# Ledger of designs, part 28: VH-VL binders against ER membrane protein complex subunit 8/9 homolog

Target 1, 192 residues: ER membrane protein complex subunit 8/9 homolog, of Dictyostelium discoideum (Social amoeba) (q55fm0)
Amino acid sequence: MNNNISITTEALSKAHLHSFKHHASSVNGILLGKADKNSILITDIIPLFHTQTLLPMFEVAMIQIEKYCRDNNIDMVGYYHSNQCIANELEPEPIAKKIADRLNNELNNMCFLMISKIEVNRPSGLVSIDKVGSDWLKNRKTLITIDTTSNSEDINEILKRNLQNIKESQIYDFEEYLSNPTRDWLNKSLVL
Short names: E, the ipSAE of ESMFold2; O, the ipSAE of OpenDDE; V2, 0.75 times the mean of E and O plus 0.25 times the DockQ between their complexes.

## First folded at step 10 (VH-VL; framework fv_zilovertamab)

Design i1 (from f4 with heavy chain T30K; at its last look DockQ between E and O 0.87; V2 from the best seeds 0.85)
Fold by ESMFold2, look of step 11:
Structure i1 (fold): chain C 192 residues (1-192), chain A 122 residues (1-122), chain B 107 residues (1-107)
Amino acid sequence: as target 1 above (192 residues)
Amino acid sequence: QVQLQESGPGLVKPSQTLSLTCTVSGYTFKDYRIHWVRQAPGQGLEWMGLINPSGGSTSYNQKFKDRLTISKDTSKNQVVLTMTNMDPVDTATYYCARAPYIWGEGRYFDYWGHGTLVTVSS
Amino acid sequence: DIVMTQTPLSLPVTPGEPASISCRASQSVSSNLAWYQQKPGQAPRLLIYGASTRATGIPPRFSGSGYGTDFTLTINNIESEDAAYYFCQQYNNWPLTFGEGTKVEIK
């Protein structure tokens, strides 16, 4: 059965800005929100890696994110990935599929999204990658809608303003935290 | 002391909606997922679904997905199972059970409720 | 769905002797297997998880073994109070599935 996937403007902005900050590399992270039988709502994201994803460090991050979720009444609902090479922007890299399998086994009810360009036929810039048999395949027919309940501003205007103000530099991921523990990869004080 | 207790009607007529409540105590609610499992008379156990204590996300056995809703009320330490369009084949003892909500830990049930028998009959 | 097959379905036992129950999975579940004891009118009780780890408060006469598809619950020095229904559960794949159970009876 099809999941109806929605993402808040705030979460969507944060994911795109993570990718913009590290435009020369692949990025990934965890989607947070609430997953029900026929729908997934994404309300936040936790950025993880922007170079090589190391599985032991991924496991450490998951333990901490789960604690964060328990403390903040929110759930892990998925995974996002952005490829370095735009030529194959929708084809998940082998490491992304491995992480998705690991996460799917733990969560059962989750989504796997690729970050792509924002355009008229893809207003969120996100594409669902669905589990089909033993593999993960892009599904361009699944639309990810933007939940504008808390912020109805156009996503393009939000991204333009934040990039002009270099706000992506204020987004930290887990990889940056590992290099400097004063970097808050949960981005609790971030204002976009 | 850890306790889970199911409550609700023991008799439901065909096509009616069942509502069962699992009330929990004696442990930190957020540390465990709550699952529902049923057992028809003289038969084995069947996993129905779960709910996360944190954000309330759910996951269902596909067999029940169209009829089953699991919800929670954290302020009352309660998890509620709602199942629509009941049929005599749904006659069973319904259990709530807890599993660790810890990344990488197994999905085994260290405490179960005592179960409540629900009979679906005219 | 992973099918869990238990043998035997009925197991008469003599107090003081060992008893064994087998659980076979239709595909590998690694070590993600639990065993439960259930007495009539009571909630199931966790005995073993991770195929071989005893749950808190479970006496050493209960032991589990196996990996992959074939698992065994062994009850050494059986006692009359061990007469109960025993079943396995895999938690490697969704949905979670259970064996049909083994009824252990005192001869």
Scores: ipSAE 0.834, ipTM 0.906, lowest interface PAE 0.6, mean pLDDT 90
Fold by OpenDDE, look of step 13:
Parts: structure tokens; sequence; C-alpha cells
Structure i1 (fold): chain C 192 residues (1-192), chain A 122 residues (1-122), chain B 107 residues (1-107)
């Protein structure tokens, strides 16, 4: 398990937008970037589900994501999940753990992040979930750094602006894609 | 036509660093993962780690994590293994091997390099 | 780590006869099991993956079976060219692990 996790403002914004769009539901998706021996850099996300996660559909999505990753010289590096209503103190839902296990079996080197409320001491609003034996447990001691290499703007200002501009209405997940194939669930056109 | 070829020193002194290069050809470099597997003389095979040539992500056997680094040079279609603090116990034939880079597939090795024997001796 | 145990470690076979090699995992690996052939001085060659799927170019006389913890590689109508070491490998769990190898010798 990597102790050094960093996430770009763009990736973080997308993840939060997905959560905000479906604020009354649990949401999940894939984290993209690069994972090395001691660190994981998250540079993008692919939102997956906001109602129920069906494993067969998850598998279908993953096949497409694998191809996308190869085509764009990026790797799947983890999984993000937000519980319903973003309850900060709750453990990951069982389905999240199952998905994390499935992904971990494929990637070995990955992170599991829960989206939580943004706090002063946790400006990313992300909490690392570590695999401990056969379980996944919160590790609030894990620092998640916001990568400002590409954008030095304050993350709170970015998120605020996105919400003001109703950017959450422009993000689509794989589930929405299944309902309407015209939806860009890779969110390539999003500018955040 | 798929080919993998390991290259590097056949002899390393104890405490020195081993560097091996795997050069691949006959296919699109980023479409497959590259693994390193070693085999001590007369022994079985031992998985060491992997790299995704697409994004450059790596994964390691915990046994080697502290000493092993895998990297790539996309422009040369090469993967490099670097292992520090070599010991005679690390004497082995080192293989690079290709694995499918497809969800639900991979983690088995459809093509192997010829292997290169590395002897650690003073 | 999942330990893969092969039996026998040495298997003399008469040409034309079948050969069977067993691979047992210390825990279930589902169908995530591969078999390799390695001849002296050569790299391993993939024979079977997914426990029972032959790799491209592998003769039909090679077959794999099993699920969970017990797997078998069968070589029907053994030929002289089949003299080699055979390894099983699980890829259900990290780290990937191999069996000890079975030496198939032609009588």
Amino acid sequence: as target 1 above (192 residues)
Amino acid sequence: QVQLQESGPGLVKPSQTLSLTCTVSGYTFKDYRIHWVRQAPGQGLEWMGLINPSGGSTSYNQKFKDRLTISKDTSKNQVVLTMTNMDPVDTATYYCARAPYIWGEGRYFDYWGHGTLVTVSS
Amino acid sequence: DIVMTQTPLSLPVTPGEPASISCRASQSVSSNLAWYQQKPGQAPRLLIYGASTRATGIPPRFSGSGYGTDFTLTINNIESEDAAYYFCQQYNNWPLTFGEGTKVEIK
C-alpha cells in the first residue's frame, strides 16, 4: 500500500462533481494516473455508478476503461466511493469493498479513496481506505496531497466555481451512459 | 514475431546494483504488461514485479520492493530492471515476460525472453 | 502467498502414453491457473491459461483441467519433444506464484 497519494485539481473536481450530482446516492468510479513503488498520482477519474453497482456492468466498463487507458497512456490506479449522503464517519459500503477487491486483484498496486465532506484539515475531502487482510479500513492518517502542478488555484475556489456554474450537470457516469449512449461518461469535454 | 530480449551484465559483485534491460519487438509496446521473473539454478520461478508500459505504473513482489525498481523507455521499447544490494542468493536467470494488458486477462505470460543468467559473486 | 505444489516432481513416460501432472494450490485460485513448458536452456512457454484454455499454437494433446485448488495438466500421446519441465502458475492472488516444476522424461 502506497503512503503517498496525490490528486490533481482536475481529478478531484470531477470526483466531487460526480458526488454532488448524485448527492442523495452513493457513487463510485475509477481513479486514473500513475502508481509507482511508494506513490500514486491521480490525474483523472472515470465515474461509474450512482445507484447500484452491478458487477457484470462493472466488468463491461472496466474492459472499456482498460482500452481507454492504453490509448491514452494512463493507468487505472484506484477506486473512489462515496457513501449515500457522504457520511464522513461511515465505513465503505459492502459493495465498495467488493469492487475494491476485484480491482485490487487486477492491479495489485492501487488506492481506495472515499469521498467525504471537505474539512479544514482535509481539503481534498478524501479519505484513504487501506486493505488490511481481507478487509478495507479507513486510514485517516494517510495524507492525500492536492497536486497543484497544473493549477495553483485554491481547490475550494475551483469547487465553488464549478458548483456556481452547475458543472455537475455536465458530468456523466457509466450508468448514465448505459441509459443514454450519447452521454460522454469519460467526460473528455469537461473543463474544470 | 513477438520477441523479448534481456540484456545486461552476467556478473555482479555482492552489494552492487544489477541493471537489466528488456527490449521488446513485434507488437505495440503499450498493449502488454512486462513482468520480471527469475529462476535460480535448478529452482522454480519467482515473480518479481511488473510495469504497465502505457502509463508507467509498477507493481512489485513485496520480497523485492525495497531493492527492485522497474522502469520503461517507450522510445526504445525497453523495460529496465534495477535491483540494489545484490547477494549471491540473487544468482538466477532473469526473464522478462509479456502479459496481456486487458481487464480480466493477463497475469499469465504468453511470451518470454530468452533469459539472462546473472551470477553474483565476489 | 499462495503455495503451488506439483506432483510428481519427476515423471518418466513412455512415448505414446499419457502423462498427468498435478498442481495443488494452498488456497483457491478459481480458474486463474496457467501451465508452462520449459526445455533445458530455454525460457518457459505458455501451454494453458484459465486452467483449461490452450495457448495459441499449442497442440491438442495438451489439456488442462481443474478449479479451485486442484489442477491437472494432461499430455496425451506423449512425444519425445515433450521432454521438459512443466510449471503451474496461479494468478488469482498477488504475488504471482509458481509450482516447483515437474520433469517429464521420455523412457
Scores: ipSAE 0.907, ipTM 0.949, lowest interface PAE 0.5, mean pLDDT 95
ESMFold2, look of step 10: ipSAE 0.831; ipTM 0.902
ESMFold2 (binder alone), look of step 10: mean pLDDT 92; pTM 0.938
OpenDDE, look of step 10: ipSAE 0.895; ipTM 0.945
ESMFold2 (binder alone), look of step 11: mean pLDDT 91; pTM 0.931
OpenDDE, look of step 11: ipSAE 0.906; ipTM 0.948
ESMFold2, look of step 13: ipSAE 0.828; ipTM 0.903
ESMFold2 (binder alone), look of step 13: mean pLDDT 92; pTM 0.940
ESMFold2, look of step 15: ipSAE 0.813; ipTM 0.899
ESMFold2 (binder alone), look of step 15: mean pLDDT 91; pTM 0.936
OpenDDE, look of step 15: ipSAE 0.883; ipTM 0.937

Design i2 (from f4 with light chain N93Y; at its last look DockQ between E and O 0.88; V2 from the best seeds 0.85)
Fold by OpenDDE, look of step 10:
Structure i2 (fold): chain C 192 residues (1-192), chain A 122 residues (1-122), chain B 107 residues (1-107)
Amino acid sequence: as target 1 above (192 residues)
Amino acid sequence: QVQLQESGPGLVKPSQTLSLTCTVSGYTFTDYRIHWVRQAPGQGLEWMGLINPSGGSTSYNQKFKDRLTISKDTSKNQVVLTMTNMDPVDTATYYCARAPYIWGEGRYFDYWGHGTLVTVSS
Amino acid sequence: DIVMTQTPLSLPVTPGEPASISCRASQSVSSNLAWYQQKPGQAPRLLIYGASTRATGIPPRFSGSGYGTDFTLTINNIESEDAAYYFCQQYNYWPLTFGEGTKVEIK
């Protein structure tokens, strides 16, 4: 696992919006960006599911995401997950670990992040989940840095504004796409 | 026609840094991953690492992670291998190889460079 | 790391006869297994991927079979041009690993 994980305000905002839109459910998705020897930079996310994650559908999504990544000069760099109640800060659900294993088997260099509550000492609201042997365990000591290179605005202000503008209604995941193919689950038109 | 070609010094002194370049042609550079594989004289093949030319992400064999860096130059359709602290044990033919960049289908090598012999000697 | 064990390491074959090379993985690699041919002084050439799918341009006399831990490359009606080293490679787990190679010699 890389020691340095950074996430842009845009990517972080999308992940939180996805969680907020489906606040009564667990959510998950793919992290996009660049991964190198010692660091991972997350610059975007692709939301996947907010109810049940079906592995066959996951596979279908991943094929499309791979194409998207090739076409847009970006890489899959990880997986994010939020349990049904983020306030409880529970361990990742079993299905999340399975997906993480599948993704890790494909990418080799990746991160697994859980969406949690935003705190003073955790401004991203993200917790790193590290692979330990055959299991995935929380590592709250892992620092996740918010990359403000493109936007110096405070993340709390950004998130607040997004909620005020009901931006969560504009984000769609792959599951919603399956129900309605007109939904842009890649969120290409989403402006935050 | 798909073509990969390795280039660099054939001789490196111990403790020096090796730099090899893989130049690719005949296809869209960003559609495939590039791997480095080496083969010591009379020995088997050893996977070293890869780069995704699309986003630039890299992955390494843990054995080489501390010494090996793989980078790209998209404008030149080139991938560069840099390996520090070379030792005689690193004497090998070094290959760059193309792998499909497709979920669940990649990680085999459909095209290889001709390879370049690198000898580490005083 | 997944250890790929090939048998035999040397295989003398008479032209026209079949040749079989075995590759065993230390644990299941599903069907994520490739075979390569390497002639002296040349780079490896992909023969089979997905355990049993022939690469483009590969003659039908080359076939792959197997799943899990045991795989076989079969060369039917061996030709003089088939003299080479043959390697298996698993790509189910990281790091990617290869077999030791089998030297096929023509009698």
Scores: ipSAE 0.877, ipTM 0.939, lowest interface PAE 0.6, mean pLDDT 95
Fold by ESMFold2, look of step 10:
Formats: C-alpha cells, sequence, structure tokens
Structure i2 (fold): chain C 192 residues (1-192), chain A 122 residues (1-122), chain B 107 residues (1-107)
C-alpha cells in the first residue's frame, strides 16, 4: 500500500453523496487521480453500482472509464465501497474484494477505500483496505488527508447543502445510466 | 512510423544519477503505456517500471523503487528515467518499450527502442 | 517473482526444418505469455502474445502454444534470417519477468 493518500474535497463529497443517495444498499465506484511510488492523489470519482454489481457490466464500465482517463489526462487509482447500513460497515463484502483483486491485477499501484462515518479521528470518513497476502484487510494506520487546494470549504457544509437540495437528481452512477442513458454517470454537470 | 529512441549518457560514475530519455513518434502518445526494461551484459532482461501516458501514474519493480523515478513530458513525446546512486552492477543496456493502454489487454511490448548502453565505472 | 526458464539456451538449426523453444513458468501464468525475437544490433520484435496469437506482420511459420506453466515457440521452415535471440515474457503477475533467452544459430 502507498504511505500517503490524499483526496480532494470535491471527490470526497461525491463519494459520500453517492453513499447517502443509496443509504439502504451497498455502493461502489472508481477513484481517479494520479498514483506514484509514495502517494496517491484522488481528484475525482466515478460512481458505479448501488444494487447489484454484475462483473460483465463492471468490465464495460472499466473500458469506458479508461477511455475517459485517456481523454482527460487522469488515471484510475483505486476503488471505493460502502456497505449497506449494517453492524459491520467497514468489512468489505466478497464482491468488493473480487473487484479489488481485478483492479489490482490491472493497475498494480492503487488504493481500496471503504466509506465510513466522518469523525474527529477520521475526518475524511474513509478507511484504507490493504492487500495482505491473498486477503484484503483494514489498515486504520494509513493516513487519508483531504486536499483543499482547489476547494477549502468544510466537507460537512458541502454535504449539508447538497443533501437539502434535489439529492436524487444530482449525482448518478453507472447503474442509473444503464437504465436511462441521459443520466450522466460522469457527473459533469454536478454542482457542489 | 512508430519509433522509440533512448538517449542519454553512455558512461556514469558510481553514486551519480542516471537520466535517460525515451522519445516516441508515429503513434498517439496516450494509446500506450511506456515501460523501461534493462539487460546487463550476458544476463537476462529485467522489468523496471512503467508510466501511464494519461495522468502520469507510475508503477515500479520493488527492486528499483527507492532509486527509480519515471516521468513524462507529453508536449515533447518524452518519457524520462531517472535512477540515483548508480553502481557498477547497474551497467546494462536500457530499453524503453510500449504496451497497449487498453483495459484487459495484456502487458506485452509491440515496439521497443534500440536500447542504450550505460556503463557505470570510474 | 515468477521465474521463466527457457530451454535450450542455444539452438543450432538447419534451414527448412522446424525448431522449438520451451519456456516454463514457476507458477501458472494462464495464457499471459509473449515471445520476442531480437536480431543482432536490432530492437526486439514481438512475435506472439496471449501464448498463441501471432502479432501483426509476423509470418505464419512462427507459432506459439501452451497454457499455465509450459509454453512452446515453434518456427517451421527455418530461414537464414531467423538466426536471432528469442525470449519469453509473462504478464500475469507483477513484476513482469522474462526468460533467459535462446540463441538460434544456423548450422
Amino acid sequence: as target 1 above (192 residues)
Amino acid sequence: QVQLQESGPGLVKPSQTLSLTCTVSGYTFTDYRIHWVRQAPGQGLEWMGLINPSGGSTSYNQKFKDRLTISKDTSKNQVVLTMTNMDPVDTATYYCARAPYIWGEGRYFDYWGHGTLVTVSS
Amino acid sequence: DIVMTQTPLSLPVTPGEPASISCRASQSVSSNLAWYQQKPGQAPRLLIYGASTRATGIPPRFSGSGYGTDFTLTINNIESEDAAYYFCQQYNYWPLTFGEGTKVEIK
């Protein structure tokens, strides 16, 4: 695992909003940014699924995200997952581990993050899941910092504002795009 | 047509920093990842690392991780290898090679540079 | 790291006859195996990828086979220009690793 993971306020907001929109289900998505040998900077996310992750649909999404990356000078750098609101919110589901393995094989240099509650000791609300041998295990020691260079607003205020608006119509994932192709799962028109 | 060309010093003193440039042409830069591979005289090939042409993300062989940096300059169609603390055992021919930047496609190299010999000696 | 072992390391050949080079992986690499040719003073040239898929522009006398740990490059109807260094590469695991190479020489 890399030592330093940073996520921009915008990307972090999108990930939490995806989870809030579909709070009764698991959600997942792809982290975009730049990974080097000692750090990963996450500057955007692409939401994928909120009910059922089917591997063939995941493969289709990856092909499209890779083209987006080539066109926009950005890289896939990881994967995020949020469990259904249940007692063990930080334990990755089997499908999340399978997707992480698939991505790790393609990317080699990536991070796997679980979405959790924003707290004083975890201001991003994210927990790193590291590959240890053949398994994926929580690593609470990995520091995940919020990069405020492009947006210095408090994440809690951004989330509060966006939850009070037409929340369902603001952020879309790939699953919603599949049912209605006018739903922009890249969220180019999203205003935080 | 598709060309990859390594350039840089042929001789480096021990403990100094090596800088090699891979200049590419004849194809769309963002369609392929660039990898670095070296071969010591009389030895097998070693994969060193890669760089994505899109965001510039890198991945390194752990053997070289502490000394190796790969960077790019898209405006010049160039990828640069920088390797610190060179040692006589690093004497080798250094190649850049391209691999498809296509999800699910393998990591095989359809074009290679001709290689540049770097000798590390006093 | 996956060790790729090639045999033979040197292969004298007679023009017009077939020749085979073996590559064995220390663990299964599925079909994620490539073969390269490098003539003296030239850049390496991709021959085969995916264990058996011929790269564009490669003549049909070159063929690859195998799956898992055991792979073979076959050159039918050896020609004088086939005298070269040949090596395999696995791309199933990181780091990518290469065989030691086989020098093919005309008898």
Scores: ipSAE 0.810, ipTM 0.893, lowest interface PAE 0.6, mean pLDDT 89
ESMFold2 (binder alone), look of step 10: mean pLDDT 92; pTM 0.944

Design i3 (from f4 with light chain N93E; at its last look DockQ between E and O 0.86; V2 from the best seeds 0.84)
Fold by OpenDDE, look of step 10:
Parts: sequence; structure tokens; C-alpha cells
Structure i3 (fold): chain C 192 residues (1-192), chain A 122 residues (1-122), chain B 107 residues (1-107)
Amino acid sequence: as target 1 above (192 residues)
Amino acid sequence: QVQLQESGPGLVKPSQTLSLTCTVSGYTFTDYRIHWVRQAPGQGLEWMGLINPSGGSTSYNQKFKDRLTISKDTSKNQVVLTMTNMDPVDTATYYCARAPYIWGEGRYFDYWGHGTLVTVSS
Amino acid sequence: DIVMTQTPLSLPVTPGEPASISCRASQSVSSNLAWYQQKPGQAPRLLIYGASTRATGIPPRFSGSGYGTDFTLTINNIESEDAAYYFCQQYNEWPLTFGEGTKVEIK
């Protein structure tokens, strides 16, 4: 496991936008960036589902994401998930753990992050989920650093601005793509 | 034609650092993962770690994680293995091997380098 | 770690006869099993992946079967050029692990 997880403001914003767009549902997606021995840097995300995660469709998405990663010199480095009720900070749903296991089998070096409330002691609003034996458990002690190298603006201000500009309406996930293939689920055109 | 070639010192002293280079050709460097596998004389094969040439992410066998670093030079189509604190027990033929970078299909090795023997001796 | 056990470790074969090598995994590896051939002084060569799919350029006399924990590499009509070590490798779980190898010798 990596002890040092960093996420850019852009990647974090996208994850929160995805959660906000589907605030009444659980959401999930893939984390992109670079993973080393002791650190993971998340620089982007690919949103996947906001209703039911179907494993066959997940597999189809992964094939496309992997190609995207090769084409853009970036790697899949993890998985993010948000439960339907973020406020209760529930344990990851069983399907989330299954997906995490599947990804772990492919990536070996990865992180699993839950979207939660932004707090003073958790400015990213993310909680690390660690692999412990055959299970995945929350580790609230794991620090997730917001990488401000590219943008020094406060994350709360960024998120506020995004909501004011209704940016959540511009982000699409793979599930939406399946319903409408014109949707850019890779969010290449999304400007935050 | 797909080719992988290991290069580096054939002799390393105990406690010294080993550096090996894998040079690849005949295909797009970033389309495949590169793994390192070693084989002690007369023994089986042991997986050491991998690198994704596209993003540069690495994954290691826990056995070697503290001593092993894998890096890449995309401009040269090279992957470098660095392993510290070498011991006579690390004497082996070291291979770099290519694995498909395809979801659900990777993690077998379709092409191998010729291997380079590294002897750790005082 | 998943332990891959090969049997036999040594297999003398008469030309023209078939050879079978077994590989057993300590736990299920589904179909994520590969076979390699290694001749003396050479690097391993991929023979089979996905338990039963022949790699490009591999003669039809080589075949793989099995699922879960028990796998078999079969070489039909053994030729002198088939004298080599053969290794199985699982890629269902990390770390990737190999069998001990089977030495096929021509009588």
C-alpha cells in the first residue's frame, strides 16, 4: 500500500462534480495518474456509474480507459466511490469492494478512495479504503494531500465556483455515455 | 521484429548497486508493459516488478520493493532496473519481458530479452 | 503467494510419443495460466496463455488445458527440438509466480 496519496485540484473537482450531479445516488469511477513504490499522484478521473454498476459494462469501460491511458501517457491508479448518503459515511457498498478487487488484480499498485464530506481535518473530502486481507476497510488516518502545484486556489473556492457555474451539468459518466453515445464520458472538453 | 535486450555489468560486488537497462525495439514503446524476471542458476523464474511505459507507474514484488526501482526513458525506449545492496544470493540471469497492456489480458510475457547474467561476488 | 507445483520435474520422452506436464496452483487462478519453453542458454518463449490459447507461431502439437487449480501442457508427437524446460505461470494474482520447471529430455 501507498502511504502518500496526492490529488490535483482538477481531479478532485471532477470527482466532487460527479458526486454532486448524482447526489441522490452512489457514484464511482477510475482514478488516473502515476503510482510509485510509496506514492500515488492522481491527476484526473474517469467517471463510470451513478446507478447500478454492471460488471460486464465495467469491463467494457476498462478496456476503453486503458486505451485512453496509453494514448495520453497516464495510468490507472485507483478507484473512487461515493455512497448514496455521503453524510452517513457508510462503509463501501459490496459492489464497490468487488470492483476494487477486480482493479487490484489488474493494477496491483492502486488506491481506493471514498468521497465524503469536506472537513477541516479532511479538506479533500476523501477517505482511503485499505485492503486488509480479503476485505476493504476505511482508514481515516491516511492523509490525502491536495496537490496545488498547478492551482493554488483554495479547494472550497474552486468547488463553490464550479457549482455556481453549474459545472456538474457538463460532466458525464460512462453510464450516461451508454444511454447517449454523444456524451463525452472521458470529459475531454470539460473546462473547470 | 520485436526485440528486448538487457545490458549492464556482469559482475557486482556485495552491497553495491546493480543497474540494468532494457532496450526495446520493433514496436511502440508505450503500448506494452515491461517486467523484470530473474532466474538463479539452475532455478526457476522469479517475478520482480513492472513498469507502465505510458504513465511511468510501477509495481513491485514485495520481496524486492525496498531495494528495487524500475524507471524508464521514453526517448531511448529504455527501462532501467536499479537494485541496491546486492548479495551473492542475487546472482541470476536477469530478463526484461514484454506483456500486453490490455485490460484482462496482460501479465503474461509474449517476448523476452536474451537475459544478462549478473554475478555478485567479492 | 500462489504456489505453482509442476509434475514431473523430469520427463524423459521417446520421439514420436506424447508428453504431458501438470501444473497445480495452490488456489484457483481461473484461466490465467501461461506456459513457457526454455531451451538451454535461451530466454523463455511463450507457448500458451489463457490456459489453452497457443501463442503466435507455436506448433499445433502444443496444447494447454485446465481451469482453476489443475492445468496440463501436452506436447503431441515429441520432436528432438522439444528438449527444454517448461514452466507454468499464473497471472491471476500478484505477485506473478512460476512453476519449478519440468525438464523434458529426449531418449
Scores: ipSAE 0.844, ipTM 0.930, lowest interface PAE 0.6, mean pLDDT 94
Fold by ESMFold2, look of step 10:
Structure i3 (fold): chain C 192 residues (1-192), chain A 122 residues (1-122), chain B 107 residues (1-107)
Amino acid sequence: as target 1 above (192 residues)
Amino acid sequence: QVQLQESGPGLVKPSQTLSLTCTVSGYTFTDYRIHWVRQAPGQGLEWMGLINPSGGSTSYNQKFKDRLTISKDTSKNQVVLTMTNMDPVDTATYYCARAPYIWGEGRYFDYWGHGTLVTVSS
Amino acid sequence: DIVMTQTPLSLPVTPGEPASISCRASQSVSSNLAWYQQKPGQAPRLLIYGASTRATGIPPRFSGSGYGTDFTLTINNIESEDAAYYFCQQYNEWPLTFGEGTKVEIK
């Protein structure tokens, strides 16, 4: 049984812009929202790394994100990853699978999403990576829907406008926070 | 003083819906996940599912997924178990228990409710 | 699902003597194992977590050991209050699973 996965326009645009900011590298982050027995709703994302993920630093980030979740009545519900290499855009890197295993062990009810191109048959630009036995395998048939309850603007227009205004430069990840602690990697004041 | 207390009906007829409430006190609600565990008479314990105190995300044992819903009311410090289509095989003592909500900590239960026996019969 | 197998299922003991209960997992659970004591009509009481860490308020006569698939709960200097059922529980994988229990009786 597969969960129905939906993501708000706001969370979706933030994830894509994180990838755009660091177009020459792999990026990753944590999906926040609520996971029920038949559905996962993603309402925010927390960007983490854009160079290389070191597992001890990932553990530090998780402790802080968990506190944020407790303080804000929101849950970790998954993980996103974007590959550097366009030829293998949907094949998760070994580190991404290791992180997904770590999260699955803690959460049990979570999703693993790869960032790809926005297309007619993939309007979110996201592809689910499903746990199958001991491995994580892409599932191109799973549709990730865009929840337009709070914002019905077309995602392509949001991304176009924000890239024209260089708003992706205002998205910080945990890696940037580590080098400059004044960078808000939770992006609480970000408006896209 | 940490306390968990189950409440609900002791007798349910087959096909009816069970609703049990776990009321908690004596600790910070968001520091622990609440799980439900049942024990059939003379049998071992069986994990049913959990709820996060933060956003209310749930996770279920696949055995119960189609019939089981766990919800919370944070303002009342309550977690509610709802299980549909009860069958005599579901006769058991139902416990709520708390486990640490700390990244990297284990899923062991340091405090349990006293349990409530639910009998399913005509 | 990881199956937890306990031996013995029944263990008669004499006060003042040691007792040991074994728990074997069907696959490695690392150190992610807890032990509980359950007296009639009561909820389980946490004794040990992390295979060997005593829970708060648990007397030092209770000790746990093991890693991977083979675990032991040892009760030194058995007291009459120790007559109960004892269960292991793994928390390495979902769903969480419990052993069948060992009944410790004063002979």
Scores: ipSAE 0.807, ipTM 0.901, lowest interface PAE 0.8, mean pLDDT 90
ESMFold2 (binder alone), look of step 10: mean pLDDT 92; pTM 0.940

Design i4 (from f4 with light chain N32K; at its last look DockQ between E and O 0.83; V2 from the best seeds 0.85)
Fold by ESMFold2, look of step 10:
Structure i4 (fold): chain C 192 residues (1-192), chain A 122 residues (1-122), chain B 107 residues (1-107)
Amino acid sequence: as target 1 above (192 residues)
Amino acid sequence: QVQLQESGPGLVKPSQTLSLTCTVSGYTFTDYRIHWVRQAPGQGLEWMGLINPSGGSTSYNQKFKDRLTISKDTSKNQVVLTMTNMDPVDTATYYCARAPYIWGEGRYFDYWGHGTLVTVSS
Amino acid sequence: DIVMTQTPLSLPVTPGEPASISCRASQSVSSKLAWYQQKPGQAPRLLIYGASTRATGIPPRFSGSGYGTDFTLTINNIESEDAAYYFCQQYNNWPLTFGEGTKVEIK
């Protein structure tokens, strides 16, 4: 797989806050940015589901995200998944593996990341899930770096501040958009 | 009228870097991915890689990954292939071709450039 | 890599008669197969995609069939202008791969 995965502070905070908003369930979403030969830079994320992922609705979301990418000069570069935090496991659920397979076949150059706890040895809180043969396996050795070029604030302080202000409630996902179309699941006006 | 046109040197010496430009017209640049495909004299076609017109993400045939770079200049409707350390076995006609940029659509090429022959020889 | 094997490699044809070209994939490619025509000195031209869907502007004498590993391009009522090389291409797996081609010649 790619050895150089980096994510901007902004994208990282959105992914963690999506998981915090729906802490009693699994969440997932799409990673946006640019993928090259040996590197993937993630600059944004699009939150998708926090209950059940229905494959037909996933396909609908992909069509819309692709249009967004063409209009905004950005690419789909991967997928993130967070397991229910009660079981702090890094094993991807079967639905996550199905989505990753679907994306890998379409994109050829992508990453699959699990959201976990921010720790000294995992400062992004992300773990890469690599395709090995026909399966997807966690790789704790893959380093995911935080790109601080546009925002150098510590990720822990960003999350603390936004959770104190209940800002995660302002992050919408595609599932919420389906229930109320005025909810901007692209989160264009979100300020964290 | 959709048109793709390759341009660049017809002769390159061994160890030099090849740079080819694909200029496109007659369609919206961001609606299609651009791929590069080559054909050695008397041989079949070989897929080299692609570039997304949106963010410029690339994907390469592993055979070429260490020597090949594909880039774009959206303002000029151009895609550029750069390949380092050319060798006589790289002598081929190089084509750019477009494929639909639509989720779930196949990766087949509905329009091709005319091709440009690149000979690698001293 | 999926290997695409074409047969025959050379196909002499008589105008007005049908001709068939076979393409076999080393693994299933589902219906993700395209056919191209390449005349001397010209770029390849898309004939068929999705195994059986004719591309825009392609005459109905060209048809494709097959699924999985075995595919056929059929040219009904061969015309002299159909003398060309014909290639199949799979797009189910990365990297994209092509058959070696079939040279169709007028007897």
Scores: ipSAE 0.821, ipTM 0.901, lowest interface PAE 0.6, mean pLDDT 90
Fold by OpenDDE, look of step 10:
Structure i4 (fold): chain C 192 residues (1-192), chain A 122 residues (1-122), chain B 107 residues (1-107)
Amino acid sequence: as target 1 above (192 residues)
Amino acid sequence: QVQLQESGPGLVKPSQTLSLTCTVSGYTFTDYRIHWVRQAPGQGLEWMGLINPSGGSTSYNQKFKDRLTISKDTSKNQVVLTMTNMDPVDTATYYCARAPYIWGEGRYFDYWGHGTLVTVSS
Amino acid sequence: DIVMTQTPLSLPVTPGEPASISCRASQSVSSKLAWYQQKPGQAPRLLIYGASTRATGIPPRFSGSGYGTDFTLTINNIESEDAAYYFCQQYNNWPLTFGEGTKVEIK
């Protein structure tokens, strides 16, 4: 497990937008960036599902994401999940843990993050989920740093602006792509 | 033609740092992962770690994590292995090997370097 | 770590006869099993991946079988050039691990 997790404002914004767009459902996706021995830098996300995660479709998505990563000189570095009720900060759903196990088995070096409430002591609104033995457990003590190298604007202001501009309507996940192949689930054209 | 070639010192003193370079050619550097595998004389093969040349992410065998660093130079199509605090027990032939960058399948080695013998001795 | 156990460690074979090498995993590795050939002074060469798929350029006399924990490399009609060490490798779990190697010798 990496001790230092950082996420860019862009990546964080996308994750929150995905959660917000489907606020009545659980959502999940892939974290992209760079992982080394001691740190993980998240610079982008790929949203996957907002209803039921089907493992066969997950596998199909991962093949495409991997190709995308090769083509864009970025790596899969983790998994994010949000439960249906963010406010309750429930444990990850069983399917989330299964997906995390699958990803961990593939990537070996990865993080698992839950989308939660933005708080003073948790400005990212993210909680690290650590693998402990055969299980995944929340570690609220793990600090996730917001990388402001590319954008020094306060994350709350960014999120507020995005909501005001209804940016959540512009983000699409893989599930939506399956329903409508014209949807850009890689969100290449999304400007935040 | 796909080619991997290890280069570096053949002799390292105890406690010193080993640096090896893997130079690849004959294919797109970022399309495949590069692994390091070593083989002590007369022994089996031991996986050390990998790097994704595309994004630069690395993964290590826990046994070597504290001492081993793998990096890349995309401009030179090179992967570098750095291992600190070398000991005579680290005497081995070190290989870099290519693995397909394929989800669920890309963890076998389709091409290997010739290997370079590194002897750790006073 | 998954331990890969090969049997036998030494296999003398007469030219023209078949050779079989077993590889057993300490736990299931599904079909994520590779076989390599290593001749003296050379790097390993990929023979089989996915337990049963021959790599490009590998002669048909080499075949792999198995799933889960038990795997077999078969060399039909052994030739003098097949004298080498053979290694299995699992890639289902991290860290990647290899068998001890089997030395195939020509009588």
Scores: ipSAE 0.895, ipTM 0.945, lowest interface PAE 0.5, mean pLDDT 95
ESMFold2 (binder alone), look of step 10: mean pLDDT 92; pTM 0.942

